# VHH binders against q9y6x5: the designs that were tried, part 321

Target 1, 379 residues: q9y6x5
Amino acid sequence: LPPKLLLVSFDGFRADYLKNYEFPHLQNFIKEGVLVEHVKNVFITKTFPNHYSIVTGLYEESHGIVANSMYDAVTKKHFSDSNDKDPFWWNEAVPIWVTNQLQENRSSAAAMWPGTDVPIHDTISSYFMNYNSSVSFEERLNNITMWLNNSNPPVTFATLYWEEPDASGHKYGPEDKENMSRVLKKIDDLIGDLVQRLKMLGLWENLNVIITSDHGMTQCSQDRLINLDSCIDHSYYTLIDLSPVAAILPKINRTEVYNKLKNCSPHMNVYLKEDIPNRFYYQHNDRIQPIILVADEGWTIVLNESSQKLGDHGYDNSLPSMHPFLAAHGPAFHKGYKHSTINIVDIYPMMCHILGLKPHPNNGTFGHTKCLLVDQWCI
Short names: E, the ipSAE of ESMFold2; O, the ipSAE of OpenDDE; V2, 0.75 times the mean of E and O plus 0.25 times the DockQ between their complexes.

## First folded at step 14 (VHH)

Design H5 (framework vhh_7uia_1; at its last look DockQ between E and O 0.01; V2 from the best seeds 0.00; counts 0 for: pae E 21.9 > 2, unsure alone 63.0 < 65, placed apart)
Fold by ESMFold2, look of step 14:
Structure H5 (fold): chain B 379 residues (1-379), chain A 123 residues (1-123)
Amino acid sequence: as target 1 above (379 residues)
Amino acid sequence: QLQLVETGGGLVKPGGSLRLSCVVSGFTFSSYAMAWVRQAPGKELEWVSSIKGSGGYTYYEDSVKGRFTISTDNAKNTLYLQMSSLKPEDTAVYYCARHEYKYSGEWTPFDLWGQGTQVTVSS
């Protein structure tokens, strides 16, 4: 039988929270397993794109989930984090739970990982929860562990998603030590509950568990606003996404719109699609709009004079503040090993290896994660 | 040594098929988009087809769509162009090229070229 794998995401968990806050439960998990201190995620550093990159091993331009908000003018389809169930958006890639459950004697289970309640290539996770943010972590965990223990064909791959610390990071900002300490303590308690539940059910020794995240969080301020209406009349374009990477669909000549925007703020880069930096791997998809605006770290693009955000993400993926971590424990992983960095797309081929799956073509490099695995010789 | 080496050209009758190969050394396909570009005698270079280095999405000029297929074999570091239903106007030297990643799927500046392979379609 191939090993079992549980993939867990705590949304918006910035890598340096591990250094700056106390996590006795997570630190014990790491001590008994492996840690990757920084995971370089994909641009744009948003929730839906990065969660899909983890499970496909693809850059956003390749898997087609290029933002949390997208528009297709030909089909008149809208995508948003509140309107995300049309397979049209997801079908440019095959996520690992689909590949897994199509194998003989295998099922997949999901507790709210982005895309798992969508029939991608006419295939939905064998067991899943429809997204509902009011469902407690305990209920998500109880469903996942029940499915891991009681399903036929057996569940060999499972996912679990939790919205914190992202929600609180937006609300308070990462520099709010008192509120973030309280939030992160609750997250550590949930990790403790997870480990305890797996031990009580007899799963802990033979289940591989990855705890990771999609992105970090940076501090915002009312002093760092870019007012888009000061540079261009709203009637000249359709706004597909706003901040910190604005997606602009011109209603008039694209070059004219670009020229109105290019000197709007020294704290914003304005790119024609063909001029987007190659290192972003963010160009070759029709869902990427003809003009994007990329705010500097901690700057917020607004249409009026104010903003309500104290923390945000979506910025340049070279920024350490945008990077999550990865920790893992289980029979496939070394114990007590720490690694400095991998790319988020590297997680997919590693997971395929652990599960004995043939990976689809992807942007990950298995060699980057070899040192985490007991069955690999690390050079 | 960064190199692109094309093979598989030759003489073929109209309606026939041919497969071009381009062996790549010094870099991996996952980092780049790759292309086939052709030049008929006395004519300017014409983009034929491109493939993204990741995800495998393909682009074709209109005159070859449905007749030509671009693909890669990552294990062999080889780019292919499968040509079918060949026409006399497909006669050209075919070059393998590496895109600069600015706007794949169209004629973009290329930073690495092969020496080319001759394809001749005639009775």
Scores: ipSAE 0.000, ipTM 0.112, lowest interface PAE 21.9, mean pLDDT 88
Fold by OpenDDE, look of step 14:
Structure H5 (fold): chain B 379 residues (1-379), chain A 123 residues (1-123)
Amino acid sequence: as target 1 above (379 residues)
Amino acid sequence: QLQLVETGGGLVKPGGSLRLSCVVSGFTFSSYAMAWVRQAPGKELEWVSSIKGSGGYTYYEDSVKGRFTISTDNAKNTLYLQMSSLKPEDTAVYYCARHEYKYSGEWTPFDLWGQGTQVTVSS
């Protein structure tokens, strides 16, 4: 039988939650599989970019989903979570579910993973759910497992997405132990439900399952705000994206806009596009605006000094607070093995290996995940 | 037709309790996130609480945490707000509204509103 893989994402699951909270179901999952304690995600550390990096193995500048909000100056198009269905934005890369479906006797399924409800390269997942945050995890899980069991051609790759603990992290902040304990308990219970469902259906021993996330969460405060209006008149620029990485489209001379912003706050770095640090791999795409502002960890860029979030993400991808984890179980993975760190783009070549797919050119390094796999030599 | 109808408002003394109801028509609220929003005299609209329809996740404004409970009855297609330990500052028109959570980490604007129900907390 061809190998099967289920990729699960719990949005905004910060890696150190595993150390600070109790996860009996997830720990059991890890005990019988593998754990990567920290996954270095891509800059910007946002939902759309990182989820697409997971399934393409590419940095944001390469796959073209460079933020949750984007603007293309040539076509005058806008991208946002309210306007994400245009293939124009996704077609700069080939996600793994498309590659999988192009193989003989294989199909893909998706439950609300970003981009899965869009025809990319004229190919849409054989089975998918349109995003609706109010649809229960159980319903998503039921659909995914039904498709994994009963589809023809067989579903060999599936994705499952859940928007917690991100929503709660934004609301309460990651340092709110009382509320986050409650939320994370629910997440662990969902993992329990997942495992139980797979066992009940006889999938547990043969299905490879990866549980991961796109980013973490840092604590924000009303006392840590950067008000752009104090530095520059709003008429001088268009704001494409706001916080914690602002994308600035100047309406006047770029240099003048830069000069007005460069000393706006000691807690914010201002970059011309050509001066963006190389380590971000966030330069070589036309969708990246001429000026970007990067707030320090825990600082929020605002207009009118207003913010409603106690937690946020999108900061420097070297920050531990921005890092998710990866756990995996199945015939492809060792049992009881823990690994310190991988890059999020490394997941793609690993998944391709597991599924027997030829990977598209990518930025991942297969060698970084060899120790997780039973058929590979751990160096 | 889409419709939200609030009931349960009234006059109550400080420390008292009220239970608001919002009956949904024209759609199944379990497929949406539902919220309570209030507007006090001379003040702006204020979000109070939200619930994810099928997921059961609940969210509260800090000022009402521990005092208010949002819930649903799927069989009755009804949203509830149980209010306890009411304070004069809770005086407002309370609206039932519909919205959703987005990938970006934000909530959508409310796209459907009820007519509101008056809650007055006074000695």
Scores: ipSAE 0.607, ipTM 0.841, lowest interface PAE 1.0, mean pLDDT 95
ESMFold2 (binder alone), look of step 14: mean pLDDT 80; pTM 0.816

Design H6 (framework vhh_7uia_1; at its last look DockQ between E and O 0.82; V2 from the best seeds 0.00; counts 0 for: pae E 11.4 > 2)
Fold by OpenDDE, look of step 14:
Structure H6 (fold): chain B 379 residues (1-379), chain A 123 residues (1-123)
Amino acid sequence: as target 1 above (379 residues)
Amino acid sequence: QLQLVETGGGLVKPGGSLRLSCVVSGFTFSTYGMAWVRQAPGKELEWVSSISGSGGYTYYERSVKGRFTISTDNAKNTLYLQMSSLKPEDTAVYYCARTEYKYSGEWTPFDLWGQGTQVTVSS
């Protein structure tokens, strides 16, 4: 039988939640599998970019999903969570479900993973759900497991996405122990449901399962605001993305806009596109705007000093608060093994290996995940 | 047609309880998030509570947490707000509204509103 892999994402699950809260079901999952304690994600540390990096192995500048909100100056198109269905935005890379599905006697399934309800390279997942945040985890899980169990050609790769604890992290802030405890308990219960469902269907022993996330969450405050209106007139630029990384499209001379912003706040770095630090791998794409603003951890860029979030993400990808975790279980993985850290782009070549797929060119390093796999030498 | 109809408002003494209802027509709860919003006299609209379409997650404004409970009955296509330990500052017109969570990490603006129901807390 061909290998099967289920990739699960709990949006905004910060890595250190595992140290600060109890997860009986997830810990049991980890005990019987492997854990990567910290996954260094890609800059910007946002949902669309990082989820696409997981399934392509590419940095944002390469796969072209460079933010949750984008603008293309040539076509004058806009990308956002309310306008994400145009293949134009996704076609700069080939996600793993497309690669998998193009193989003989294989199909892919998806439950609301970003980009899975869009035909990419004229290929859409054989089975998928249109994104709807109101659909229950149970319904998503039921569909995914049904497809894994009963499809022909067989589903060999599946994705499952859930919006928590991100939504609650934004609402309450990650430092709200009372509310976050409740939210994280529910997440653990959902993991329990997942495992139980797989066992009931006889999939547990043969299915490889990865549970991960796209980013963490940092605490924000009304006392840590950067008001752009104090530095520059709104008529001088178009805002493509706001916080914590603002994308600025100047309406006047770029240098003049830069000069107005460069000293706006000691808690914000201002970069011309060509001066963006190399470590971000966030330069070589036309969808990156001429000027970007990067707020320090916990600071929020605002217009008119208004913000509703107590938690946010999108900051420097070297910050531990931005890092998710990765846990895995199945025939391909060791049992009871813990690893310190990997890069999020490393997940792609690992998944390709597990599935026996030839990976597209990517930025991942397969060597970083060898110790997780039973068929590899770990030095 | 899309419609939200609130009921259950009224006059209550401090410390009392009320249960608001919002009957939904034209769509199904499971496809949308729902919220309660209130407006006190001379004040701006204030978010009170939200519930995910799945019903799995509930959110509350800080001042009403522990006193208010949001819930849904899918069979009746009705949203509820159970209010207890009511205070004079809870006096407002209460609206039910439709919303949705997006990948961006934000809830969409309310795109459907009820007519509102008056809640008055007074001794």
Scores: ipSAE 0.348, ipTM 0.706, lowest interface PAE 1.8, mean pLDDT 94
Fold by ESMFold2, look of step 14:
Structure H6 (fold): chain B 379 residues (1-379), chain A 123 residues (1-123)
Amino acid sequence: as target 1 above (379 residues)
Amino acid sequence: QLQLVETGGGLVKPGGSLRLSCVVSGFTFSTYGMAWVRQAPGKELEWVSSISGSGGYTYYERSVKGRFTISTDNAKNTLYLQMSSLKPEDTAVYYCARTEYKYSGEWTPFDLWGQGTQVTVSS
């Protein structure tokens, strides 16, 4: 029987929610499997880039999805959450579902993971749902389990994406214990339903399941705003992305724009592209704009308006508040094992190993995840 | 074609109850999130409550939590706001509005609005 893997993302699930809130169903999942307490994600700590890093094992500069909003100066193309289907944006890497379904007697299924409704290298997930945030978790799960049980060739790799706790984290902020407790309880109930459905359908014993996330969430405030209009006129630049990492395309000479911005706020770092810190691995792609602005944790870059968000992400990936967790269960994984940290790019080579796939060149290190796996010597 | 029509406003005494309805035409709740927004005389618009398009998640402004309940009836294409324990401070025009959460982690701005229904809480 070929190995099977379900990769699940709950968007914006900050790692320390596990310690600060109650998750009876997720804790049962972890007790019978493995936990990685912190996953160090990639900069910028945004949804599209980090979901693609999970499935390619690449830094953003290498896979080309460098933000949720992008501009390519050569082709003059724009990318956004409403304009994300052009394969041009995705074709700088090969995600694992493409590699998987090109194998003999294998297919892939997807319930709304970013990019799975795009024909990347002329290959779209064998079974997929077009993105629609109004589709319930239950319907997404029903489609995934139907495809896992009833497809020819068999589905060996499946993905499932859910928008919470990210949506609520933005609205309330992670420090709103009353609202976040209610939201996180609902998410734990969904995890319980996921496990129960897999058991009822006879999938639980032979399916590997990874539950993870793309990033965390930090508290914001109306008292922590950086007003760009105080420093520079809108006419001097094109704004490609705003907060907390602004992407600035100068309309006048770049040095003049940089000089107007460099002392705008003590709570914001301003980088010329060539000066972006090497530890970000965020420099060597034409989609990274000539100037970026990186707000300090909990600060929001605005034009001439207030912000309605009480939580945000996208900040420096060294911040613990930006880190998700990873839990996994199934025949490939130990039971009752906890690991402190991995890099998010390490997930890809681990998944390739579980599925028996040859990984493409990537930035992950298989050795970082060996101790999670029953077939590996842990050293 | 696309319409939101609010009903159920009126005059009530403090401590009373009302149920607001928003009848939707031209789209279904399975596609969008919905919200209630209010504007008191001489004040700015104030978000009151939202519900996800799936109906699984509800959100409330702090002053109304525990007193107001947002819900949907998909068979009737109707959004509701059940208001109880009403206070004079709840006096406002109440609007039904459409929104959606996106991959980007942002709620979209409200892109469709009703005409509003007046709620007046006074002795």
Scores: ipSAE 0.000, ipTM 0.326, lowest interface PAE 11.4, mean pLDDT 90
ESMFold2 (binder alone), look of step 14: mean pLDDT 83; pTM 0.856

Design H7 (framework vhh_7uia_1; at its last look DockQ between E and O 0.14; V2 from the best seeds 0.00; counts 0 for: pae E 18.8 > 2, placed apart)
Fold by ESMFold2, look of step 14:
Structure H7 (fold): chain B 379 residues (1-379), chain A 123 residues (1-123)
Amino acid sequence: as target 1 above (379 residues)
Amino acid sequence: QLQLVETGGGLVKPGGSLRLSCVVSGFTFSSYAMAWVRQAPGKELEWVSSISGSGDYTYYEDSVKGRFTISTDNAKNTLYLQMSSLKPEDTAVYYCARHEYKYSGEWTPFDLWGQGTQVTVSS
């Protein structure tokens, strides 16, 4: 019986939602498994980069998905969440589902995890759903469980992605307790459905399940806008990404553009690429633009004076508001154990261990997750 | 072929209602933020409303807020603008447009436009 792993992401699930809202189903999952209360994610704290960091164990500068919007000056290629299928963008790393399905008698399945519908190193997930946000969680779950239970060669690694609570966090903001309570209750019900489905199909006892997220969410406001148009004329630069980390490609001398921006707002840091703080691990990739602008928590960079987002993410990865959680259950994991923090890049070597895969070179530290695992010495 | 096709325009009295439709083809509808933009005779283009690709975020120009509702039907690949309490100053050609990036925004470049549909509010 080869070890099996299901990796589940609920996008934008801020770690402290667990403390501030009711999750009877998730809490039962945790009680019979493990919890990591805060996962320190990678900068920039955006969806595509962090989902790829989970499955590669690499910082963004090393795996090449450095933002949700990217530009490559040599090839003139653009990347966005609507233009993400070119393998060019993904080929700087090898995600775990590729390594897994290249093993003898193994396959991988995916329900919409970023990158799983792309042929990376000429290898696409053995079973997958093309991304389509209109497909219900129930349909995604049914496909994943069908593949886990009925595939030859067997599916040993599967991923499942859901867009909430990120979408509602943007709409309402994390501080809207009434609306977020409703949203988070629905997510807890989906977790209950997940567990019940796995039990009914006889998968629950021998399947390792990780429930995690890519980032959190912070409150935004119309009172916290940084108007870029008031500081610099559009003719001096090309805008690759806007908020809360703007990516600036100068059309004139870079120092001149920097000088026009450096005093634009006390709530925004302006970095030349070589001056980006080392703790971000966000410098050594050609896709990182010559100038980045990093807004303070809860501030929004705009081109005009209007924004309707009440919540956002992408900020400094040291901010607790940007951190997700991780919960896990299965034969590889202890029962009833809580751990305070890991780095998001640590998830990859842990998953490789569980699956018996040799990890590619990565930035994770297996020792950070040893205490979660029944077969490891904690000290 | 990439296309946006508007329908539902016409002549209506002040205080009346119309529903504009925009059928899209040739791209993944839910992957883009979509907008309605209007142009009155002799005037510049005026952004009216936008909706995110997810459908979760809607935005309105101040003069139409509370009177117009933007929505989508992903099963039909269709963008809608429900217009109520129409005023003579709402008279314009209404265009369906696609935002250049997949996010909601008010004044971002539009990279794809429909042919427009005429809305005339008069007695």
Scores: ipSAE 0.000, ipTM 0.147, lowest interface PAE 18.8, mean pLDDT 89
Fold by OpenDDE, look of step 14:
Structure H7 (fold): chain B 379 residues (1-379), chain A 123 residues (1-123)
Amino acid sequence: as target 1 above (379 residues)
Amino acid sequence: QLQLVETGGGLVKPGGSLRLSCVVSGFTFSSYAMAWVRQAPGKELEWVSSISGSGDYTYYEDSVKGRFTISTDNAKNTLYLQMSSLKPEDTAVYYCARHEYKYSGEWTPFDLWGQGTQVTVSS
């Protein structure tokens, strides 16, 4: 039988939640599989970019989803949650579900993974759900497992996405132990449901399952605000994205805008596009605006309006608070093995290997995941 | 026709309780996240509470946490807000509204509102 892989994402699941909270179902999943304790995600550490990096193996500058909100100066198009279905934004890369479907006797399925309800390179997932945050995990799980079990051609790659603990993290902050304990308990229960469902359907032993996330969550405060209006008049620029990484499109001379912002706050770094640090791999794309502002961890960039979020993400991808985890189980994976860290772009070549797919050029390093796989030598 | 109809408002003494209801018509209740929003005299609209479409997740404003409980009855297509330990500052018109959580980590604007129900907390 051809290998099968289910990729699951719990949005905003910070890696150290595993150390600070209890996850009996997830721990059991890990015990029978593998764990990567920290996954270094891509900058900006936001939902759309990182989910696309997982399935393409590319940095944001390469796959073209450079933020949750984007602007293209040539076409005058905007990208956002309310406007994310134009293939224009996604076609700079080929996600793994498209590659998978181009193979004979294979199909892909998706439950609300970013980009899966969009025809990319004129190919849309054979089975997919339109995004709706109100659809229960159970319904998503039922559809995914039905497709994995009964489809022809067989579904060999599937994705499953869930919005928690991101939503709650934003609301309560990651340091709210009372509320986050409740939320994370529910997440663990969902993992239990997933495992139970797979066992009931006879998929558990043969299906490879990856459980991961796109980013973590850091604690914010009303006492840590950077007000741009104190530094520059709103008429001098267009705001494409706001916090914690602001994308600035100058309406006047770029240098003048830069000079007004460069000393706005000691808790914010201001970069001209050409001066963005190389380590971010966030420079070589026209969708990156001429000036970006990067707030320090836990600081929020605001205009006249104050943010009500107690948690946020999107900060420097070297920060541990921004890092998700990766757990996996199935025939391709060892049992009871823990690994310290990988890069999020490393997941793509690993998944391609598991599925027997030829990967597109990518930024991942297959060698980083060899120790997770039973058919590879761990050095 | 899409419609939200709030009921249950009234006059109550401090420390008292009220239960608001919002009857939904024209759409499937479980397909949307629902919220309660209030507006006090001379103040801006204030989000109070939200519940996911599945009913599995609830969210509360800090000022009402522990005192208010949001819930749904799918069989009755009704959203509820159980209010306890009411305070004078809870005095407002209470609206039920519909919204959705987005990938970006934000909620959509409310796209459907009820007419509101008056809650007055006074000694």
Scores: ipSAE 0.675, ipTM 0.859, lowest interface PAE 0.9, mean pLDDT 95
ESMFold2 (binder alone), look of step 14: mean pLDDT 83; pTM 0.851

